Miniprotein binders against SET domain-containing protein 9 (SETD9). Designs and how they scored, part 14

Target 1, 299 residues: SET domain-containing protein 9 (SETD9), of Homo sapiens (Human) (q8ne22)
Amino acid sequence: MPGRLLRGLWQRWRRYKYRFVPWIALNLSHNPRTLRYVPEESKDKVISDEDVLGTLLKVFQALFLNDFNKQSEILSMLPESVKSKYQDLLAVEHQGVKLLENRHQQQSTFKPEEILYKTLGFSVAQATSSLISAGKGVFVTKGLVPKGAVVSMYPGTVYQKYEPIFFQSIGNPFIFRCLDGVLIDGNDKGISKVVYRSCNGRDRLGPLKMSDSTWLTSEIHNPLAVGQYVNNCSNDRAANVCYQEFDVPAVFPIELKQYLPNIAYSYDKQSPLRCVVLVALRDINQGEELFSNYYTIVS
Short names: E, the ipSAE of ESMFold2; O, the ipSAE of OpenDDE; V2, 0.75 times the mean of E and O plus 0.25 times the DockQ between their complexes.

## First folded at step 4 (miniprotein)

Design B8 (from FE, 14 letters changed; at its last look DockQ between E and O 0.07; V2 from the best seeds 0.00; counts 0 for: pae O 12.4 > 1.5, pTM O .775 < .8, placed apart)
Fold by ESMFold2, look of step 4:
Structure B8 (fold): chain B 299 residues (1-299), chain A 94 residues (1-94)
Amino acid sequence: as target 1 above (299 residues)
Amino acid sequence: MKIFVWIEVEGTDPERVERLVKDIVKRAQEIAKELGGEVTVRVEVSGDLVYIFVVVEGLSEEQARDLAERIEEIVKQLAKELGVKVRVIITVRE
């Protein structure tokens, strides 16, 4: 009954969103070359987009709740139904910690890595790679990663196929190339860092952050955002993760966008934000280093 | 001076929402041009909600407060004409 009507309206809104976004970009920019089309026949997805979305929402919601005392300005802009949702979730969690009222002043309760573990049953972090001369790598520091789990995200500035990425690409081993030619610059240093921060500041609207910039620092708020340090597989190191492309859908909660470690180089509203997740190809035990199934291509 | 206009649109009819967005963009650009300001409009969709962000720059403090009052009234009037429920929050900052 009501469920069928709600599903039909939701599907029409999804189709409308795509038509609406191109129209707004055309009227604001007057540039028809900004229109983009993503290939529909990508068959390299290990898990569904819905599973990726569900995992990211689960983790980002947990991170948001953990930092709730610092979210007051963002919460004031959100609908009462959304604010009530988070307040209800906190009431259930704080059932036994009401007596710690003075300890919650402007501080988070747990480290982001602990929240990741409590949410997904594992944690990851960068450390010195087990490969000689590879520099940094990414390890499962706690728990067990089940096959098909989203284990990490590849951070960085997202460039559409024809956007300028001149000096950022020179000698840069952190450029990830998507199947359709979209590039993600995951370098946390130099010009790449400056560009990402500039785009982050550009897109900020009042208290609303549209991307996470903390992956550029030593205090990462999204603990998944270490994928740029996952090394490629080799003859001696079989791959245990693969890259999977993910476009951020229209249903993504605006208050959780602060944890997305990606931002578009151009203010182009004609395409969804591209993200790249790393997905486990098998169960991965505590202490194992992550190795990717695809080679990273330098432009 | 900068003004930040947050417009949250509750609606299940995408045609009405599209008309509201068009009208808001047009009116915001007209008023900003009259005052010598620059306007940026961004639209974000999240589930059944549409968020319209209007940023106006290059105004004096008095012009920014005048524009903030005028935009709020215009948005509420346009929403009423289209039968669309909105919530408007305006912040004036440097």
Scores: ipSAE 0.057, ipTM 0.554, lowest interface PAE 6.8, mean pLDDT 76
Fold by OpenDDE base, look of step 4:
Structure B8 (fold): chain B 299 residues (1-299), chain A 94 residues (1-94)
Amino acid sequence: as target 1 above (299 residues)
Amino acid sequence: MKIFVWIEVEGTDPERVERLVKDIVKRAQEIAKELGGEVTVRVEVSGDLVYIFVVVEGLSEEQARDLAERIEEIVKQLAKELGVKVRVIITVRE
């Protein structure tokens, strides 16, 4: 007798093939966190892709320089021009610090959140949400977030519109839907965690990590990689951030890919890696919780 | 140590793919039991692709390597016998 399990899989597959989009749409409709209704006309990015890229490169370069002594293996695989660039940047930072502090304080590696603050003028972290039912939220922990700043990244495995996400989607509140139907699974637990780690292992080139997997842990290397915990706005809490899609350009520095909190489910090297960033809609003060408009009402 | 095995199966013949999946799952469970590991298997299907995720926990580094090699060989052999195309990705982690 062909085992009851395989018949159940095949029956689920037949149902899946025809009901995946409707079932995701239905489950997304029941989860207020996953309904991004974007009108077709809302192609309008709040900031340019260049501004997103510039911010990510600035942050990731600062993270790389801060952890430079642990990057020796990666540096050994890089062209001499890239090595020299980072050596020159370190030399400039050391000259700046020597002018201010006469003391031989061994450059203690800063925490990623401190690097974010030094680089962008603010930091963000996950904490208990002000919304009792929400569990976790994301807060500005230090500084001021200016309007138009990239304030976070939505981490996770990136699925194309027809890629299998059936088991990962069941009861998963951390699926983000892009406009084109690309899905990002930002769940740090269960099957989602396994899938992300498998993809991360697949795409690794020796010492070169092609994505960040530390967002799956308590020790986050990319402090922006908390966007999956940003709560929806409510009637009592207006949105102060929005989601913006960003395709990582092919020319993205290979040594900085280790900070990208996203990975493609498929091994299709021809498709750009989709990221989703959160952009500040207004100035956001220290101590404020981030609230997104999952409904991009294009006004 | 944890071993993560990702198996992508390309096959137009559902019966051959089903047989491959069944045999892989069975053998992975047998080997993991032999090594004293805990096995989790997940199967996803998309179009003509079947994805098998095998996670084995509670292994030593040596056991994880041995299991990885054995799984890779089993999958390649079964794929050849059944005439299906497979891609195997194995990751060992703490």
Scores: ipSAE 0.000, ipTM 0.215, lowest interface PAE 12.4, mean pLDDT 77
ESMFold2 (binder alone), look of step 4: mean pLDDT 74; pTM 0.685

## First folded at step 6 (miniprotein)

Design EA0 (from FD1 with Y4R L6T K27E F34V E36R L45V Y73E E75K)
Fold by ESMFold2-Fast, scan of step 6:
Structure EA0 (fold): chain B 299 residues (1-299), chain A 80 residues (1-80)
Amino acid sequence: as target 1 above (299 residues)
Amino acid sequence: SKVRVTIEGSDPEKVREIVDRAVEIAEELGGEVVVRVEGDKVYIVVEGLSEEDAKRLAEEIRKIAEELGVKVEVKIKPEK
């Protein structure tokens, strides 16, 4: 009978209510996308957009300089206004390359997670969650995360309010839902992975990448790009991070865009690129797992 | 060789499974994969495969679709 069908739909709705909602529930609610719920006592933003931007630029600049031998080759393809920022370093590298050609010397670089530690005073990485059923989680692996710090980023393909995502959303627990209806698909497998890579290839400027695709691989270049593996809080695990939406400003340095772990699904970029950061709600010690207070409710 | 796949079905979870498995096989064979979703249909295009790998991919996709009872159309074309 009809009651049996409705019971099945209700069970599917309840299963995905606070994280993932299937299209059938969205259609019944007359909404094309799910809405994010934030607890009444929570602020929309924990830190300013200027603080988010400052942190990202600090980390990305350190990553860029750590890999300068490779980046100097890319700079040769960029406008003089960009090259002039690194003029002193380019002169030194040119002399260094000549010496290396004569002697074959190796220059040391630090691992991305070590750069993060040197830059912000902590490092994070994905590992097996402390929750038996959760699979992956994200841990503070070194140092201390102070309250208000940007501790992670939610990677993935960014879909605007009216862009189709139906198929990528099916059985996908890694879709982040923004308050304005923008979605970020942070799934590192299957169709979602292919879509991100296709968009990454589309948006290149010659050899310069306009987004980070390494979060899809075992060799991650932006160590912050692990936010999709942060587990939701529960009665036994209090939230220690909160999601905060951030729009990349037009003045963002072009040579650092390669570290942004997000890309727009549509090439028509009339809107700024949406990113999502995770911000510490308290001081977080080395060895602690990150837990978020993210819930999505269909209205 | 180039492989073109059109998937049409009423059960979105089964269609998703076919797409994910097809993408995984195509990537393992070294193919360049593009996926497009339009309404109730999903289109997969795989380029850069040898003739033998293209035939293997097409055969595997047909087997998966048969197991799940989903309609698929698979076409193989030589590269220009």
Scores: ipSAE 0.000, ipTM 0.292, lowest interface PAE 14.9, mean pLDDT 75

Design EA1 (from EA0 with V35I V37I)
Fold by ESMFold2-Fast, scan of step 6:
Structure EA1 (fold): chain B 299 residues (1-299), chain A 80 residues (1-80)
Amino acid sequence: as target 1 above (299 residues)
Amino acid sequence: SKVRVTIEGSDPEKVREIVDRAVEIAEELGGEVVIRIEGDKVYIVVEGLSEEDAKRLAEEIRKIAEELGVKVEVKIKPEK
């Protein structure tokens, strides 16, 4: 007769098999993004981590300053070491509040895609793909993308190689597989959407969000957060962007983490957050659609 | 009112369909949805619903589960 220990062992064994075997089988679909092969001679990265970090900080800082009236309220709840970086701007805003005649003036707030254009010299957005049956694609909507530029980010929930992603992986073409086995679930619908929102609600620091959830809505705050809609290259459509993995460094400004379109599935403060960026392989002109190769390492 | 849903099934495609349809209905009703996944079980909590909308959501989820032949447990409780 099985006791509680034997029943617990059976349930643990059943969960283990259900977690790993079907998860592996479902992730080995015909989707090239989950079936990556990396040649041993390939380079890990197209541009430096410092170039990626510099670009993200430049864009996120511009987004933060564009929304400063709202962000100043959040800053009041943060440590002095963070607040002190914005003392000059806080003083100007405080003087503006004292001028009651101006309290109802519209602040000059630009749309996120316009901030991207002002910051990097180009803008990108989702639209119907030029491929007849591909659904969404990502296009350069304004400006010129120079070779080596960060063009977008792959949003979604980040799963470590040991973490279960079973239900989320079913019929999901938006799971990106990193070289070390880390997965990013960029699906904006159903179970994947709610998992991301649940993790986002978990990881708050008071009023400060530690990740961007707006890529799940029509009102996107980080205009780079469209990478999951970039279509794969084909014989008819050469790749003009490639994927590059990036770990968020410990020194990343806490007030800017709200623009990162990624969040860890499990709460682990010790591991850096994995992000994935898309980097231009050539100059890309206004009106062109982005097409990715499915390798994270290029030879 | 708050709706708690526990979904467990042997067919993961059908479990996924129930979750996706439940989330869609809950969001249409203006509810705040939180999901927890543990092995072969999916736990859904929906908050911010009126008593009427909570009952409607619970009945729609049960209907979907019966249609797909999946077992679900749905509980409604008042929010505090």
Scores: ipSAE 0.272, ipTM 0.748, lowest interface PAE 3.7, mean pLDDT 79

Design EA10 (from EA1 with V34Y R36E; at its last look DockQ between E and O 0.41; V2 from the best seeds 0.00; counts 0 for: pae E 7.7 > 1.5)
Fold by ESMFold2, look of step 7:
Structure EA10 (fold): chain B 299 residues (1-299), chain A 80 residues (1-80)
Amino acid sequence: as target 1 above (299 residues)
Amino acid sequence: SKVRVTIEGSDPEKVREIVDRAVEIAEELGGEVYIEIEGDKVYIVVEGLSEEDAKRLAEEIRKIAEELGVKVEVKIKPEK
């Protein structure tokens, strides 16, 4: 593909930004909603934004390379320097894989959870919670999570402070409130699901996905995107992860945006995309359930 | 066929209910669903339906709207 890929994609992106009309304020304050309270001790960052970014790039690059045979349309839109980077990375990986020729496995045959394990030394997944009333939880299924590791991401549509919302807040236990009032709707059902998909479709540029929509399905591509199912700590269950807010930098590699499980409700270039990661407060052993230091207070 | 639904109502719970039911039916029929909210109105667009399925969806949405007392406008347009 000739020319400047990112500039052309940016122009196509701008052409669609006026298609989505932002929600005008409705008087929804009459309805109670869950409010997640962050204790003062949990407001400090455990790791730097640089470390969060580095971890996400490492995982997303590994996921991209694992699925490289299906990325041909995306690669055709990338600058040759970027494409050659991935070809070099594949060459290094092939040197390690050719010793296993009799396994009949090919690079694209690994499950995303296996890629997470190979990249970070652990894997997580949702399962029935060890708490009888909690429904789902998130567990370390393989390996050891070291203190300070990024363990999960909280998925969902991101609403800026003062942006109006339902309709989505009615009876919705998956609304995460950031310290500055930014909201993330992590509900994978109903109107919340459709809003996310609508925003994802508006921002998509041909084969280039600007966010991950697979966390809404049974076949997720980013195995970190299960954070909405992490249960809060209690007197009987000490926290082993905390939430940490992270703004995605403007220069984030465009081919890796397909793994970000968040999308802004309104198209506002002056506000970076907010993500929320879960960070280990201590070493977490295989088989342990994750519990956050985020207390829920009904308001 | 493309189905366009405009929903207007003063009760957010009833509007949420008809939206949830409309999405469920549209996905069952294999339609692709988009939502846009403007003021006190909700716009739903469903694409990729046969003419028969589009008519079925429109009739089901009108029935639900009558049950809930929610004002709706449903239009079916051919896709090019």
Scores: ipSAE 0.012, ipTM 0.576, lowest interface PAE 7.7, mean pLDDT 76
Fold by OpenDDE base, look of step 7:
Structure EA10 (fold): chain B 299 residues (1-299), chain A 80 residues (1-80)
Amino acid sequence: as target 1 above (299 residues)
Amino acid sequence: SKVRVTIEGSDPEKVREIVDRAVEIAEELGGEVYIEIEGDKVYIVVEGLSEEDAKRLAEEIRKIAEELGVKVEVKIKPEK
């Protein structure tokens, strides 16, 4: 009876939206200087920035709680109110699991993809594309992706319109171009990989990672950080996802920045961190490959 | 041992190729790789290598540089 589990996950999603949206909205509203209104004029947004942020915070909080025992150093740097919040969330999760799992050994930690599935009702992963010429693709490995869900993130180094990307761009198929001319280098090899690592190292505050670098490895901590391998649609394969730009708000929880698969090339820029997410255009079933409608606006 | 590579070239495709190959070799040797880009110059720093692996990396980078016709300066320093 698959329909009741989906309703339970959807009700959990609604309750989670109801806890985080007010906190996000309250923190966004109380800091008007950090409300850089992304102009409403991005006519191409399929979902609100609030829904993007709510999804990312939901996933990243679930990842953080799953690895909570490894977060001790980070937790030591956080305000007591933030520590207590995570302890309370863990206590509630353990009570919920004890009621359901009388039988099987509590795996103390889940894989990131399992956390994604438990959190969003689906998982995604890289696999060999069904397009022979494309090499890698991204698939829904488990569950159902509902229309309007954030299904992936495009990882990489973020370059502002006037930042030099000269060497990094040469023969690089993983350069994403935003409408405003922001570029994201999603290449996980060579110069692009090392540039990202160097920026990640620069921005690190002791135990606090300001971005995820694990997307450059086989053991990704953010299971959404595979969006650079989503193939373009073709005549035979209609797009089921689109790209959407998302600026990370300045109030983004510092302990959750470790899961952001993006980093700014330059440190000194007062610009928000640009992310690009992939959003489902329709319901996407288990086993389907993701196909984007990215028109390379050849300006 | 720390390896510092300075790459200078008028051909940006060749500069990219030598950087990509140098990074690959350095990672295969288990080195920690850092990069700095200053205009047409690329600086690569590789840390955590043995003296032997540092010498090997330096020699491989020189061979690639010769093959591509790119100017490289390779310096090995002991890690302090």
Scores: ipSAE 0.536, ipTM 0.844, lowest interface PAE 1.0, mean pLDDT 83
Fold by ESMFold2-Fast, scan of step 6:
Structure EA10 (fold): chain B 299 residues (1-299), chain A 80 residues (1-80)
Amino acid sequence: as target 1 above (299 residues)
Amino acid sequence: SKVRVTIEGSDPEKVREIVDRAVEIAEELGGEVYIEIEGDKVYIVVEGLSEEDAKRLAEEIRKIAEELGVKVEVKIKPEK
């Protein structure tokens, strides 16, 4: 019944309005549990999986090359098919050559935020929110975020549907619920922090890490891994980003998995790793704070 | 030294408080903390502590558990 423009806007809003719901695990005794509404025609994707993968590979490859002096040691443990991709850089490293006549990135010569800017045309970082009671928020610190860009990732431990998250859910506002019931615990403190670190230690392949744990520290290696600090939209602050679920494909380069800020709670080599990205709903200018939409309905 | 903690309790809020406080103290002492959760039981392992710091951590965890009325078992083992 609404006009053509209003109908399109309504369908778009309805698709994303209830996508993200914080988990409140217990209601036994006096408080109701969390309910959510997910539209029947809801599509869980704003951009293609290929666009998400392309963006992550571009950023992670640039981070890898920026830290090549340390990464060359990891390459020695990997198959020839992986090492051959970096043969020219390995030859320079093994010769002990200093490229004084040319610039090179064999060591971490740029901050992660600078690599993000050089790669995507913008950078983001956490800072004090523009909302007086919200604590931290995430801002575009440099450049311009175009509509449809991946601007951050929601870090944390990934729990499959029906896996226990009982203790971790208590007083924890950083649990993201996916449409299929998968949960991601992005809390950087206490039990949640130690769970993530324990899973990270479990899944190592010698010196090769299969996930990024630096989002738990003051020295973040993947500058996208700040999604849990993005505040919800309000009447005073419209949403400018939305959440999109992404499964890491089997063809994902093994040497770049160290930049994925997610790890499975239970060891399952057959299931793809779930990630969540935040995607720009419009062009976002330098200095703007990111705001996402999600709703918790208590019954 | 290595500190092994087993926490058993039906009150998850109190168990969570013991875990969070134990993690905080262990990290302040420079220990590496690992956890495994099975039902209502929590297993914590702290590595990389001196013998003195391991004993201090164990005593603090026991005190917190006594205050909160939660069952806890703390064992200290030397790291070779």
Scores: ipSAE 0.585, ipTM 0.881, lowest interface PAE 1.6, mean pLDDT 79
ESMFold2 (binder alone), look of step 7: mean pLDDT 77; pTM 0.713

